VHH binders against WD repeat-containing protein 38 (WDR38). Designs and how they scored, part 21

Target 1, 314 residues: WD repeat-containing protein 38 (WDR38), of Homo sapiens (Human) (q5jtn6)
Amino acid sequence: MNSGVPATLAVRRVKFFGQHGGEVNSSAFSPDGQMLLTGSEDGCVYGWETRSGQLLWRLGGHTGPVKFCRFSPDGHLFASASCDCTVRLWDVARAKCLRVLKGHQRSVETVSFSPDSRQLASGGWDKRVMLWDVQSGQMLRLLVGHRDSIQSSDFSPTVNCLATGSWDSTVHIWDLRMVTPAVSHQALEGHSANISCLCYSASGLLASGSWDKTIHIWKPTTSSLLIQLKGHVTWVKSIAFSPDELWLASAGYSRMVKVWDCNTGKCLETLKGVLDVAHTCAFTPDGKILVSGAADQTRRQISRTSKSPRDPQT
Below, E stands for the ipSAE of ESMFold2; O stands for the ipSAE of OpenDDE; V2 stands for 0.75 times the mean of E and O plus 0.25 times the DockQ between their complexes.

## First folded at step 9 (VHH)

Design q1 (from v1, 15 letters changed; framework vhh_7z1x_3; at its last look DockQ between E and O 0.05; V2 from the best seeds 0.00; counts 0 for: pae E 18.9 > 2, placed apart)
Fold by ESMFold2, look of step 9:
Formats: structure tokens, C-alpha cells, sequence
Structure q1 (fold): chain B 314 residues (1-314), chain A 121 residues (1-121)
């Protein structure tokens, strides 16, 4: 005999984070979900313990607003991108800046790590994508082709390819396996506004979120659009595939996070909370959804988790 | 009602200096990044410089880096552009522009009327 009962998503825990000196521009969960990074207009990156809500450190160094932050996949490092035209690479355990990556001529708006944590991609208003060696801090490659600012990026988990999204409303797929001077790329067209977020699935599908309020799911190997997800009333800010690739979570510049069926394109749930603006969503390996964003006039950072089956209130 | 008013333009000799001002009203000034943009006779718009809402971050186009300095006084709701070592090809109408949010962005939602800068002997 089998039970066969389906699971249902529910809000399980809510924690509030505060004491930023300015607007929070970006947040990121560690791979295991135990840390939250926040990047602030005040030029600092803040580290928080997700479970307790305790501030672990406040790291300065950038001479301008922090625009984006991400953990490395192995959890040992994080990177921050800033209006000061630099990327900083930080050691999580020592809470110390290891490298300052200089080369961009304009604000850096996105940073992403390769799956092996050995390379870092960055992009911004100078319309250039730069690849960096994490260990040495040296620029490895310069990728040119976008017609406007680079706003999002992600590395493929299965092949040596990088996706970048831009204000030119296109996604470029860069084939990094080539050693030629001109790196091959394909353009994915369909969005009508900034490509604010990108996420590869474990099998290599690509989701793109846009300020046109839509999400597109692509098959990058054929450059084909598989499905469009419509339903957000605001700009899409963050997207994440579930580990089993059945679901997609998305956050807009609003209090709602949507969960979608990747096969049908139907919105399964709209999750609301204390948040005024959700900035970031992620799936944990066990299928929980982590969400962070602003909750009040002080622009404090909040995280929210959900899990099925439903748990009593804490 | 959002209003941006540029002042400080005029005629200057080559090698001279000017300081442009942009007075803002109708919005919370220090919540938004601000920009300078110019349009030379017969040419398109050229972005020159940006400054964050707090004033802590600045960006410059290569054509003006080292010669122009952007700054802001949030207490006076005023944006500045200090222009040094001016050349005849700096002749243009100079505009200040408001970003749509506190971060630097590609789209500006409000523009001033512009102030003429002429570099000529």
C-alpha cells in the first residue's frame, strides 16, 4: 500500500532583520539557507544568521551602493557588485575582503559564480561581461555583444555556458568551451524590458524574469521558448527552480511570491506575508522556499520560509 | 510636480572652467540618483556622469573623466557639475536628469530644460 497524498506549501517561519543604514538593493541566501546576505545603498554588505535573525557582521569597503551579492556554490565565498565599478570577493568564514576586482568602467549590476566556484562573471552599465579567476583575481575573458546594461547572469550547471540578461531585453548564451577570440553566443529574444533575473535548472533549462512582468522558460540548447508565465502585476526581481524542476518560484517588487507549475505554466499559489516588497526567493535542497524583502518604512530585510505539510504557528 | 532647473551655463574660453547647478523640487531628492547628459549641436544625447542618492558613488563617461566632477548637496536639493579644461567640443546643452529610483539606471523619468555651455574664443 502507498499513501500517495500530495504535499501542500505553507508559510512556516518568519524572521525580521533590521538596522541597515540605507535601502537594501540585493539579498542572497547561502546554499544551505543558514545565512542571508544583504547589499545596501550605504555601501555595506550585511551577513545575517537566518534562523536567529542575528546580525553576524557589517562589512564596508565599497565606496558606493552595493547593487548585487551572491554566495559561491560551495558556500565559502561571496561576491558583491557596486556602483563604485568594482566587484569584491569575500571570505565567508573570516568575514574579510580577499580581492577587489577592477576593470568595469560603470556600475556593476550582476555577479555570478561558476558551478565549481572557480570563476566569477560580472556585468553592468559598460555593456561588458567579464569573467574572473576567483583564486587569482585576474580577468580571464571579456565578452562583448549586448547593446545595453548587463543586469543578470547565471552559469549553466551542465555545460560550460554563461547566460546574461540585459536592458536590451535579450538573453545572451555564451559558449565558453570555445578558445577562439570571439566567444560564440546566441540571443534569446522575446522580452520587452530589462532581464532582471536568470536561473538555470539542474537539467539546463533557463528561466528569465523581466520588468515586462513576465517569466520565460527556455531550452538554451535549441534557443527555443518553452513557456511564458504571466500573472505578476509588478516587475519580476527573482526566480528559482525547485530541485526536482517541477516548480518555479518568483518574486516581484511586491508583497507576493508566486509558485508556478513548470510543465503547464499555471500559477499554483500566490504567497503573501508581512513583506512590503519581496526581493529574493530561493529553493532549499529539500524544497523549502526562502523569501526576503522589505517590511516597513525603515526598509528592514525579512526572510520567510514555507514547507508542506502545514505547520502550527510559532 | 517634479521640476529640474539647470543654471550656470554660459560662454567660456577654451581651457576655462564652469560649474553647473541643477535645483530639484517635487520629489525627495536624496532618494534618487541624478545624472548629467549633454547634446552637442547636430549630435545625439551623451551621458556624462551619475551620482547616487546619498552622494557616495559617482560614475563618469570616459570623455569627461578627470575633467568633470559631479556632486550633490542634499540639504539644498541641488546637483552640481564642475567642468574643468573645457574645449570647443564640449559646447552643448547640458541637462540634469532624475533616475527612476535610487540606483543608477538606463531610463531617466524627468529632465531639466537644459543650460547652454559654449566654449569659444
Amino acid sequence: as target 1 above (314 residues)
Amino acid sequence: QVQLVETGGGLVQPGGSLRLSCTASGFTFDDYAMNWVRQAPGKGLEWLSSISGSGGSTLYADSVKGRFTISRDNAKNTLYLQMNSLQPDDTAVYFCAKDTYSRYGPEFDYWGQGTQVTVSS
Scores: ipSAE 0.000, ipTM 0.123, lowest interface PAE 18.9, mean pLDDT 78
Fold by OpenDDE, look of step 9:
Formats: C-alpha cells, structure tokens, sequence
Structure q1 (fold): chain B 314 residues (1-314), chain A 121 residues (1-121)
C-alpha cells in the first residue's frame, strides 16, 4: 500500500483573461486543456487559447446572459446555455453557430454532451431536462421529475444514463434506454442543498457537489453513497475526477481548490489565495489541474502540475 | 436598474418575532435565487438563507435554522424573512441580496441598503 506522499501541487501558471463586456458566468476547458470557453453576462461566448491567454473569438447570438458552456468530448463542438431559454451548438474550428435549440420555457442552466458527442442534454429553471440530437438539433426526449431547477448534468461514460442535479437537493439518474415516458430511474438523496455540479468518473462513479458544502461520490448502479467529502467551508461550485480516478478536484466559493483521495475521502491538498473566486476545475489528460476563476473582476486560469513523487534515486 | 429595498426591521425583545420584506425591481425576479445576509456590529457579512427562483427550495445557515423562514412572492417581486425566537446575537443590519446569473452562486451582485434589527431587553 504505497502511501504515496500526496504530490504537492504547484501553481505553474496564472493567466488573466479580460475583454468581457459583462460578468463571466461560466468557464470550461477543452478536453485537451488548450482552449478555454467563457460565457458572459453580455450574451457572448469567448474562446481563449489557454497558454497564451489570447482571445481567439467572441461569439454573439444569445439574446440573454450565457449561463453555462461546455465542450463536446471530441472537442469539435461546444454548447452554450442562456437565460434566453435557448441552447446554442457551436463549431469550434469555424467559430460558428450550428444550431439553436429551442424548447425550454425558462433560463437554461446546464448543458452536457454524451460521450459520443451525438446527444446533448440541457436543463434549467423550467424543471425540465431535454435531450437533443446534436446533428439535427431536434429534441429527442423530455425528462420530467425534478421539483426545482436543474443546475447540473453529466452523461455516464459506461452506460446510457444521464445524471442531473437540482435545487431540490437531489440527483436523478435517467436511463436513456427506456422508452417514453422517461421517468427518472433513480433519485439519489443525501444532500441538503442545491446540487451545483456533477461529474462522472471514467469507470462510472458519480460525484456531486452541493451548496451544503459537501461532495458525494456515488455508485449510481446501486444508488449507494460511497463517500462523503467534507472540508469545504463554503459552497461547492465545481468538481472533476482525475483521469485515473484516484483524485477528485473541487472548487469552492472560499477561493479554495481542494484535491481529494477518492478512495479514502481525505483531502490531500488545499489550494488557497490564488483566485478570488474559483469557478471551475478540470484535469488534463496528463493529470494537471486547471482552475478558472475570478480575480479583480478578471478570470484567471491556474494550471497546477502534480509533482510526481521523485522516486528516491537509490 | 436593479433595486432592492428592505423593510420590517426594528426593536424587539428577546424571544420576539419580526418579518422582513425585500422589494425587488429592475430584473426578472423569479429567474434568480434570492438571499438574506446580515452584518452585526464589528462582524463580517453572514449568509443566512437562500431561496430558489420558484420558491420551492430553501437553504438556511445553522445559526438561524428552525427560527428563520425565507419565502417569496414572485407576483409581488417580494422576498420575506420571518424571524422567530430572536436573540440579542441576532442584532444586525439585514440585507436582501440578489444572486448572480452565475451558476457558481451564491454570489451576490446587488444588495439593498439594509434594515436594522435590534434585539434587546
């Protein structure tokens, strides 16, 4: 049981991203970490080169604030959700809007792509989850069951399931193989506040972050809570599994990013003071942690590299 | 322009009750979660309670749980805080705060001027 000394995460790079016409409501890294998306109150989505901090493009089209954005797993597309009740699908390379998805009756708060990038899920204040075909832009399914706004969503990488988190403090697992009416397959209960973020691991574990200051790791197949992560002093805003599923990173309102051991539930590291507000965290394929947040009304990206424990040179 | 106006504060004896109101204008009220926060003399801001846009979900700080009740009337663009079993430690300026459009809330972009609540024998 190699008690590997928790690799001290060092902040390697801080970049500032400015030029938004309004407050940034969402940020998302591309799968390879090379690009950053930011959704703004000004109704635009911004694309940035992560390393240089260069603005690549500003995309308008939404008639209200962009509340959420996310890349497709293949990195060719991204989606944005807006208070204008629409979801837009964009081509990354062309920087063009491909589709406007209409159907929501209120602000759309979250979007997520299926693992194969063929489907998109959205949810919002209308308490509805909508499943879309990415290519045609058609709504495939309407999922109803939450008692309040949907705030987070993620597709399972292993099964045809969608997880959604809500202000009703529950996580719903939707089996998408089931024929209409798509009823939530399972409701995961345990949180006492808004489910602000969801993330599947590669193996199919589900992590949920909440405004109750906790993170839950679930086994969705058995609807069982595996571990509760306690330590945040404020609301959890974002979570991400490492590629090897050994670590989980979380960002909280208190300018804190925490790294957790997924097996033991212990907090391995707490990063403080780099950002005024951490909004999102992600892992790159090589195991680096990327953090985006606000500093002095600007968004900063912090890349952290886990120092591999130097093998003692015998 | 976003405006929040708190009312209902005053002097009350320990064990007493007050109901605060916050009238909102300048934005679509039911599209935002709303919050109550307070600032006691010499202390920082303390979050007390949040309510979803629909009013269907509520959150409370441990310090006020079981004593305070947050509610809203979206037709009136009004947020409420029912405060029961008030104690001297509840003496503070109470603020209504609007949640941002940021899903990363509770970040507050607008605050009222506040209303003074004094609990004293």
Amino acid sequence: as target 1 above (314 residues)
Amino acid sequence: QVQLVETGGGLVQPGGSLRLSCTASGFTFDDYAMNWVRQAPGKGLEWLSSISGSGGSTLYADSVKGRFTISRDNAKNTLYLQMNSLQPDDTAVYFCAKDTYSRYGPEFDYWGQGTQVTVSS
Scores: ipSAE 0.702, ipTM 0.864, lowest interface PAE 0.7, mean pLDDT 88
ESMFold2 (binder alone), look of step 9: mean pLDDT 83; pTM 0.830

Design q2 (from m1, 15 letters changed; framework vhh_7z1x_3; at its last look DockQ between E and O 0.33; V2 from the best seeds 0.00; counts 0 for: pae O 7.1 > 2)
Fold by ESMFold2, look of step 9:
Structure q2 (fold): chain B 314 residues (1-314), chain A 120 residues (1-120)
Amino acid sequence: as target 1 above (314 residues)
Amino acid sequence: QVQLVETGGGLVQPGGSLRLSCTASGFTFDDYAMNWVRQAPGKGLEWLSSISGSGGSTLYADSVKGRFTISRDNAKNTLYLQMNSLQPDDTAVYFCAKESYTRGYPFDYWGQGTQVTVSS
């Protein structure tokens, strides 16, 4: 057992969120954990107050399924990516669409904000990464190099770089620091399947989760693989570093969330929840783990409605 | 509404081959990864193979690697599984799935599946 870490982790509360008109494809917690977003096959994004379970918004506009959603780091905005080939930028407080970002030629599968909330990256099945100015909605850069769909992205918190993950099984690190006409990139190779999730730590380490059932922790500045986390029996869907960078949480296509020691690579804990499939895990600023996903509603109602409960950890 | 219809199953002798098809409707087919999954009598679901929306990247479970080939024809909205060197342990109902596990636990598949039986 791991006696040098917190003695135990436990599931403290579960809330169920209903009223979706289609399956939930993605969920995201606000930076402070007080809101949950869900993106649905019905083309709507839903905002929920995490503690009460109260529905705050049901926002239409997309003409196709919502594939991904994410808050800005400052919590004032969120973005949604859709099969309608657009990204929509939304004001959290006003519950209004501020901008429709058009340019992708196929489904948009990932969206991420820069740490200062002023830029947005998007990617999808057209194999293109686009950078956008949040304030104006103008496209700043077009990044080309992946050989298949971009499925994941994250901005570095320490240097002006963007990481993207793809069905081509590689992670690209795009150097945005220089004023060159073309953006250079480095490829991180090692995974054998789709790179479904990416997360930078506060110090600039990068974790990648894959359908090969592994998580790799990289040092992007040297392009070196530091450690492999093995133990998931399903595809990896979501990962998050703890704020102190001692832990990594990971969710697969199962009801289990794993907590890892980032230095040793050992699995410290496997948390079993009431979810059938986790979509997202996150750490709160005070170090608690939040998990959101779907319970299989067809087992209870013989219907195709979707739900995204929250599971706080202590 | 999304529909997935599996065809091409049947009775095959050991060592034989079958080609399964899955026709898709109700969504933009080439914007989704597709999967084959099977369920043997009295067993749980087993993931077999995945293919990217473009068809450029494929994945296989160890149990079928080298024997099965996933492919897609995006112009016909059709997913294929070429199954060679079939053995009695391959007897199962075979399902196609749109991005397996993205919308729920494995019980929420579109379509009834197609039976493959391998026996002398």
Scores: ipSAE 0.326, ipTM 0.691, lowest interface PAE 4.0, mean pLDDT 80
Fold by OpenDDE, look of step 9:
Structure q2 (fold): chain B 314 residues (1-314), chain A 120 residues (1-120)
Amino acid sequence: as target 1 above (314 residues)
Amino acid sequence: QVQLVETGGGLVQPGGSLRLSCTASGFTFDDYAMNWVRQAPGKGLEWLSSISGSGGSTLYADSVKGRFTISRDNAKNTLYLQMNSLQPDDTAVYFCAKESYTRGYPFDYWGQGTQVTVSS
C-alpha cells in the first residue's frame, strides 16, 4: 500500500514553439522523444527538434486543416489527418509524403498506428473507421458502428484491438482478429456527452475524455469503469498517460491542465497560466508534459519531473 | 458571415411550455456542436444544453435536466430548445451559441437572444 506521497510536480522548463501559420490542433512526440510533431489549421505539419526547439521542417500538402498527427511506433513514419478528407503518410527521415489515403467522405479527425507500425486506423465525421495497410496504402477494413463522428482512436498495446471514441458518447473496442464485417466487440458506455479524446496506457488501460467534463479510465478487457476523474470545469479536449502510467494529463477549453493520479483518481496538480487556452497535451518519454494552446499559436513544453518516489537523492 | 437568429420567446405561465428556435447561416451547420445559454436579469451567463453536430449526443445542465430538450434539424440549419414545466426562475434572455473548435473560447458566435418571461 505505497502511500504515494503526492509527487510535487515541479515545472523545470518551458519551451515555446511558435512558427505556425494557424492554431495547433495536434501534437505528438517521436518514440525516442527527440522530435515533436505538430498539426496546424494552416494545413501543414511541422517537425521540431524537441531539445532545442528548432524547426526541422514544415510540410504542406493537405488542402485543409490538419486535425491530428502521430508517429509510428518504430519512429520511421508519421501520419496526418485532415479536413480535406485524407490521411497522409510521411517518411520522417526524408520529410516526404509517401501516401495519400483516400476513402473518407468527410473530415478525418483521428489517426493511429498499430503497435507493429503495419496498420493505420483513421476516423472522422463520416462515422467510419478505416483500417489501412501502411505499406501499400490500401484500405483493409471498414469499421462501422458509431452513430456520430469519430474523434479519437488508439490501438491496444497488448492485444490486437482498436479503440475509438465518438460524439455518440461511446467508446468502441474493435477486435481486429475477427473477420469482416468487423462489429465492435465492445461498447463502453458511461459518458453523457461527446467523447473528444482517448488513449491507451502501456499496460492496456484506456482513458477517455468527454464534453461531460469527465475522464474515464477503463479496463477494456472487462469492460469496466475503474475511475472517473472529476474536476474540469469545461470540456475535456485532450488526455495522455505518463510513460509510467502513474499520471494522466488532461487539457480543456480552460487555461488549465490537470494532472491526475491514475490509481487514486485525485487531481494532483492544476497547471494555470501557462497558456491562454490549452487544447492538447502529451507526455514525452522522459515524463515531461507538452501543452499546446491556440490563442498565441504557440506550444509550450512544460518539463515537470515527478520526483519518482524511488529517487531519494534529488 | 456567421449568423444565429433566435425565435420563439415570449410570456408563459408557470408550468407552461415554450419552444425556441435558432436559425443558423454562414457555416456548415452539421459540422459544429450547438449550445443554448441564458442570462437572467442581474445574473451571469448560464449554460443550459449542448448538442453534437449530427445530433447524436446531448448534454444538459442540472438546472434544466428533465424539463428541457435540445434538438436540431440539420436540413433546415435550425437548433431547437423545447422547454417544459417552466418556472419563474427560467425568466431570461436565451441565446444559441456555436461551438468553437479552433479558438480559445468555447463559443465563437452568438445570437441576439430571445426573451422568455415566466409569470403568473
Scores: ipSAE 0.016, ipTM 0.347, lowest interface PAE 7.1, mean pLDDT 85
ESMFold2 (binder alone), look of step 9: mean pLDDT 86; pTM 0.863

Design q3 (from v1, 21 letters changed; framework vhh_7aqx_2; at its last look DockQ between E and O 0.45; V2 from the best seeds 0.00; counts 0 for: pae E 5.2 > 2)
Fold by OpenDDE, look of step 9:
Structure q3 (fold): chain B 314 residues (1-314), chain A 121 residues (1-121)
Amino acid sequence: as target 1 above (314 residues)
Amino acid sequence: QVQLQESGGGLVQAGGSLRLSCTTSGFTFDDYAFSWFRQAPGEEREFVGSISGSGGSTLYADSVKGRFTISRDNAKNTFYLQMNSLKTEDTAVYYCAKDTYSRYGPEFDYWGQGTQVTVSS
C-alpha cells in the first residue's frame, strides 16, 4: 500500500468577482465547477463563469437577503433561500425563476436537492425542514424535530435519506421512505456547537462541520462516529468530500483550507493565505479543489488547487 | 435603522460579577444570531460567545466557558452577557454584534459602540 506522500496542493488560479450590491452571504459551485453562484444581501443571486470570472447574470426577485444557494446535482437548476421566508427555484440556462416556494415562517438558511433533482429540502429559523417537489413546487413533507434553527442539509446519494444540521448541535437523519409521521430516524450527537455544514460522500458517509472547530465523519446507517477531525482554530464553514472519498476539504473562518485524509483523520495539507474568509470549498470531478471566499466585503475570490504532479524522478 | 447598544459595563473586583445588555432595534430580533466580542488594550478583538435567535443555543470561547452565560429576551429585543468569576484578564471593551449569516460564524453587519469592563485585582 504505497503510502504515497500526499501531493502538495498548489493554488493555480485566483479570480475576483465583484459587482454585488451588498455583502455576499453564500457561494456555490456547479457540479462541473464551471459556474459559481453567489447570494447577496441585496436580494439577488449572481451567476459567474468560474474560469473567466465573467458575470453571466444577476437575478432579482427575493425581497430580502439571500442567505443560501445551491445547484441541483444535474446542474440544470439552482435554489436560493432568503430572509423573506421563501425559497426560489431557478433555471440555470434560462436564468429565470421557475417557482417560489412558500411555507417557512422565518428566514430560510439552507437548501439541498435530492440526487435525482426531483426534491428539494429547506430549513431555517422556524426549526422546520420542508421537503418540496421541484416540478410542482408543492410541499411534500414537514419534518419537525430540531430544537433550534436548521443551518445545513444534504441528501444521501445511496438511500432516500436527508441529513440536517442545527444550532442545537445535532444532526438528524430523516428516512424519507417512511410516510407519516416524518420523525427523525436518528439523531447524531457529538458536536458541542452549531452544525454549519453537511456533506455526504458518494458511498453514503456523512461529514459534519461545526462551530466547535471540529469535523465529524459518520456512518449514518449505524449512527456511529467514525472519525473526528481536529485542527481548525476557528469555526468550520464548509466541507466537501473528494470524488474518490479519500480526501475531505474544509474551510474555516480562518484564512485556512484544510485537506484531510478520510481514513486516518490526519490533516494532509493546510492552505494559508488564499482568502481572507473562505466560504465554500468543493471538489471538481477531476479532483481539483475549488475555494470561494471573500477578500473584502464586495469581492469574492476563487482559488483552484491541484495536486502537483510528482516530478518523475528521472 | 438597525441599532445595537451595549450597557452594564463598569469597574468590578476580581471574582465579581457583571451583566452586560445589548438592546437592539430596526430588525426582527428572532431571525438572527447575536454575539459578544471584547477587545483589550493593545489586543485584537476576540470572540466571547454567540446565541441563536431561534432556539437559544449558545457557543462560548474557551477562555470564558463556564464563567460567562449569554441569554436573550425576545420581548425586549435584548440579549445579555452574564459574567461571573471575573478575572483581570477579562478587562476589555465589550461589543455586541448582529450576525449577518449564522453559518459562517461571526460575520456581522452591525456592531454596538462597546462598553468598558474593568476588572481590578
Scores: ipSAE 0.718, ipTM 0.867, lowest interface PAE 0.6, mean pLDDT 87
Fold by ESMFold2, look of step 9:
Structure q3 (fold): chain B 314 residues (1-314), chain A 121 residues (1-121)
Amino acid sequence: as target 1 above (314 residues)
Amino acid sequence: QVQLQESGGGLVQAGGSLRLSCTTSGFTFDDYAFSWFRQAPGEEREFVGSISGSGGSTLYADSVKGRFTISRDNAKNTFYLQMNSLKTEDTAVYYCAKDTYSRYGPEFDYWGQGTQVTVSS
């Protein structure tokens, strides 16, 4: 079939993953898309092979619900954040806990790895952002400035900067390049509600998704807002840039996933699925979109969809 | 064994006030953010407001801003919706929810009985 410039997205593969001992709060794809993590109310993190749907392991250790999980960029580690006020660092291949990072006073709600996988950032309800050395497990910095809970974070791939998003409706950009003890940050204002997700593009643009139902794309080096993406009917939960930076995928707190043109801000496609709530969306290195979330009519099961843009040429 | 129980509904005249309570058990109250939702007859369920885990931030739907206040009392494992300057449009069954909007969105039918609020002219 020969097609023109309007691309349409088609669902190519759906896999169902079950057998969680509680509701799933978070999911994350490995950098290569081969593995899915799910973090559960039962205090466990589950690892799944994306292609087959096979359960690879079930890892306990947290004494409270797991609220967030994330792979390191090199794929060798993952981190989990919990209501037990800890972050746990895990070896993917060995399926073993390497470190328990203690320091937060309240629930930890976000973790993110630096691009070289050597640092980890965490944030939560104590309004504090903590930066950790992955190798030693030592806290490197305490970043204070948000006026309410930290909900989201991401490291810049191009410079040593960290973005954090908060219930205070702001994004803070922390410049970690300074060798002095003073921390520097910029506040990006414009959202009117919780900053639920953040994603840097490969070139260093920043997307922020919010409970105000919008997505903002920023140029952090100039602190300028480039474009607003409007059209979600519910709060935004997850966002991801395509590797070529032409597209943005977003999932709301609904059964809908949207694909946007990053240059025009136009919503190109809206996908309705079998998911109750999408937890995460991601792009594979070859440009396919992966989405995961809770399945219809179940509070104990999670499903995965694998989608890519329709080929514009035969 | 997670339980959330709404209470405090009733009949009030327009312009009046009412306070709803959500009493919780079976989980650590301090570990969660909480939300209120409502559903009027023949309409979709809508978000009313949320309170952060720290209790320092609240979010409200535009239709209730300035009139409704959410608060929490961690010692009693209870959170509240104070509704002032009530309008007939506020007539609905009100529901409380653990965590944020994600599991109780308008397209999903996970709701218990709720508490009825009726505002008469």
Scores: ipSAE 0.236, ipTM 0.631, lowest interface PAE 5.2, mean pLDDT 79
ESMFold2 (binder alone), look of step 9: mean pLDDT 80; pTM 0.799

Design q4 (from m1, 19 letters changed; framework vhh_8cml_1; at its last look DockQ between E and O 0.86; V2 from the best seeds 0.00; counts 0 for: pae E 5.8 > 2)
Fold by ESMFold2, look of step 9:
Structure q4 (fold): chain B 314 residues (1-314), chain A 120 residues (1-120)
Amino acid sequence: as target 1 above (314 residues)
Amino acid sequence: EVQLVESGGGLVQPGGSLRLSCAASGFTFDDYAMGWFRQAPGQEREFVASISGSGGSTLYSDSAKGRFTISRDNAKNTVYLQMNSLKPEDTGVYFCAKESYTRGYPFDYWGQGTQVTVSS
């Protein structure tokens, strides 16, 4: 059989987005891929229509750089995290701030929504993970245990657990089902540098990307490392599982995006393009890969669509 | 505006030591990781070391570990690189860098650099 010949990717569409008032620190696609969210050093969050590149809004409110932004899974809200020590919740349809979440004592570096869009986790340089009720804005829990900044987070889709990644080189799994006053978590050790990104698969596997240039895939229920993905020559910034969990896409601090076989750890394809740095990637439900990053000359955000390795349409 | 000013370079014999300093202004220093890079003539800049905003976590290149130590003083907005057991291969311009997510490496705001020359 012809199992040693991987599918190829081609860049299909490239769209350039307009000038920001400062560096772009984070970008995120909406769940349906129709909107791109960008967070900037100028303290604003920008919303863009991905196909046309049309600016839909520029939203101020943060009094410091926006470090991270994310849509809720249901697409109705987005959250932004900032050096001003706050998280803001925004209504996508109204383009207005609904809540300002105060409690962090240092820059907030990551934010993530629970799968039902009802809870929000945040973390940053104060080494604290905070859980918030999205509707009320009330802080629900404070999770302590990391020895350095929280840089990444994701909620499990299958159980009530949260993963957090840190500059301390560890991933913590927090069991939110437990109501005890004692902090319960499992530490996943193995990386040698900052845990810059985390992504759960639909079945509950966890991928972690690191500045040690590797990606680890874990089974959180057994705290076991299933496979290491090696091959990035730069630090890893973003990862995403395919819906069928056969593939993982990863972006480093470079113009390269890699696609991996999750079972063998083999890099199937390396996509090179016009981006100077790719810093977010996602799979659509139909298996296409969306990538966003920065290009030289303009420092603008760029998105593009690539076909899936398993669907080699022309 | 972000400003990074490196100092402490110079000429040193093999096996010698230097301490580089970088004074930072124009941003909340504690909220950003800092790094050192170096560039020999005709070569690309290469990573040397980085330190978290708290100072609790560090990362070194293979050529630097065991010989170089990065540190920071958040009260003085200063990051340091202590360079021991210097070799001719360490010759180059050393740049202080501030964490940035959108320009190549995650450290993309640079100073003018300070020259380190190791001669035998």
Scores: ipSAE 0.167, ipTM 0.634, lowest interface PAE 5.8, mean pLDDT 81
Fold by OpenDDE, look of step 9:
Structure q4 (fold): chain B 314 residues (1-314), chain A 120 residues (1-120)
Amino acid sequence: as target 1 above (314 residues)
Amino acid sequence: EVQLVESGGGLVQPGGSLRLSCAASGFTFDDYAMGWFRQAPGQEREFVASISGSGGSTLYSDSAKGRFTISRDNAKNTVYLQMNSLKPEDTGVYFCAKESYTRGYPFDYWGQGTQVTVSS
């Protein structure tokens, strides 16, 4: 298996999105990479066509800044979290709000969907994680255990577990099969700063990014740290596994996107971009890396698509 | 509009102490992390300390660890930096910052800063 030096990631396309009425706090790609969401300080969520850069819709409703947004795995829904202490569920095709989820007592900082898109998790400054039924909008479970704000979350693709990252520098794994009181099954300790981002691999590995400038890859089932990725010069903001779990992409506040070998922990490539901060990294099904973030003082969001290192230069 | 106003700087002898304050306005204070940065003459601005919105979590630079303490009073919309055992190398303009995701740092909205001078 030719350990071929990953081909230099070439930036294929840069698109600028400049129609926000305020600063952009979060961005998310659709599962197919065709759509981009942006959440803004102006309380709106924006939908963009990724390839053309065209604004598809602007959705108001939140009465405070949108802090986070994410698509459902099936791509039919997306959720937004806000300083107004609510989560909103939206229909992608109709561009309409379906549900307003109320229960948080402070700003909501993160949302994630279960693999089957039937449940939603949210977390925020109230140090609470809430599990929601997507269809009914009812709160199913309250998860308590973090000592500070929840900043990141993701569902396991293989087991009925939720991972949450916090300002308390820990990752909690919640076994959702357990009946109340839902106590965190496992706390992953090792970071020395807040956990800014989480991502599960397809096989069930968990990656965490932190303001300690490191990325950890965990085996949640054994609560073991597998690899520490060191090399970022600034705080990590976003991470994503490749579909084959061989690579991990990471981005932060250094205008750099790094691609890592998940097995060796080595940085394979560093992409220097025009982004000041990358809000989201993602892999497309065909192995392309998508990055969205803020560039320049002008409140502009840039979406960059790069070729997977495996694409032979035809 | 977000406003940050730093105060408490001054001239101190080596080994002395200062307490900096930053008054914040224009946003929901307890929903954002706050930070302190400093800039020495001819040098780049560097991170000193940060504190979570709740005040329960703190982060320090290596140079600040053990000497500086960041705290906040959410009722007063104020963040503080207690600086002990000051050294000449701590001399610079100290800036208060608010958590932000728009620029090259996770903090933005700098005030005018407050001058700290450590000299015998």
Scores: ipSAE 0.781, ipTM 0.899, lowest interface PAE 0.6, mean pLDDT 88
ESMFold2 (binder alone), look of step 9: mean pLDDT 82; pTM 0.819

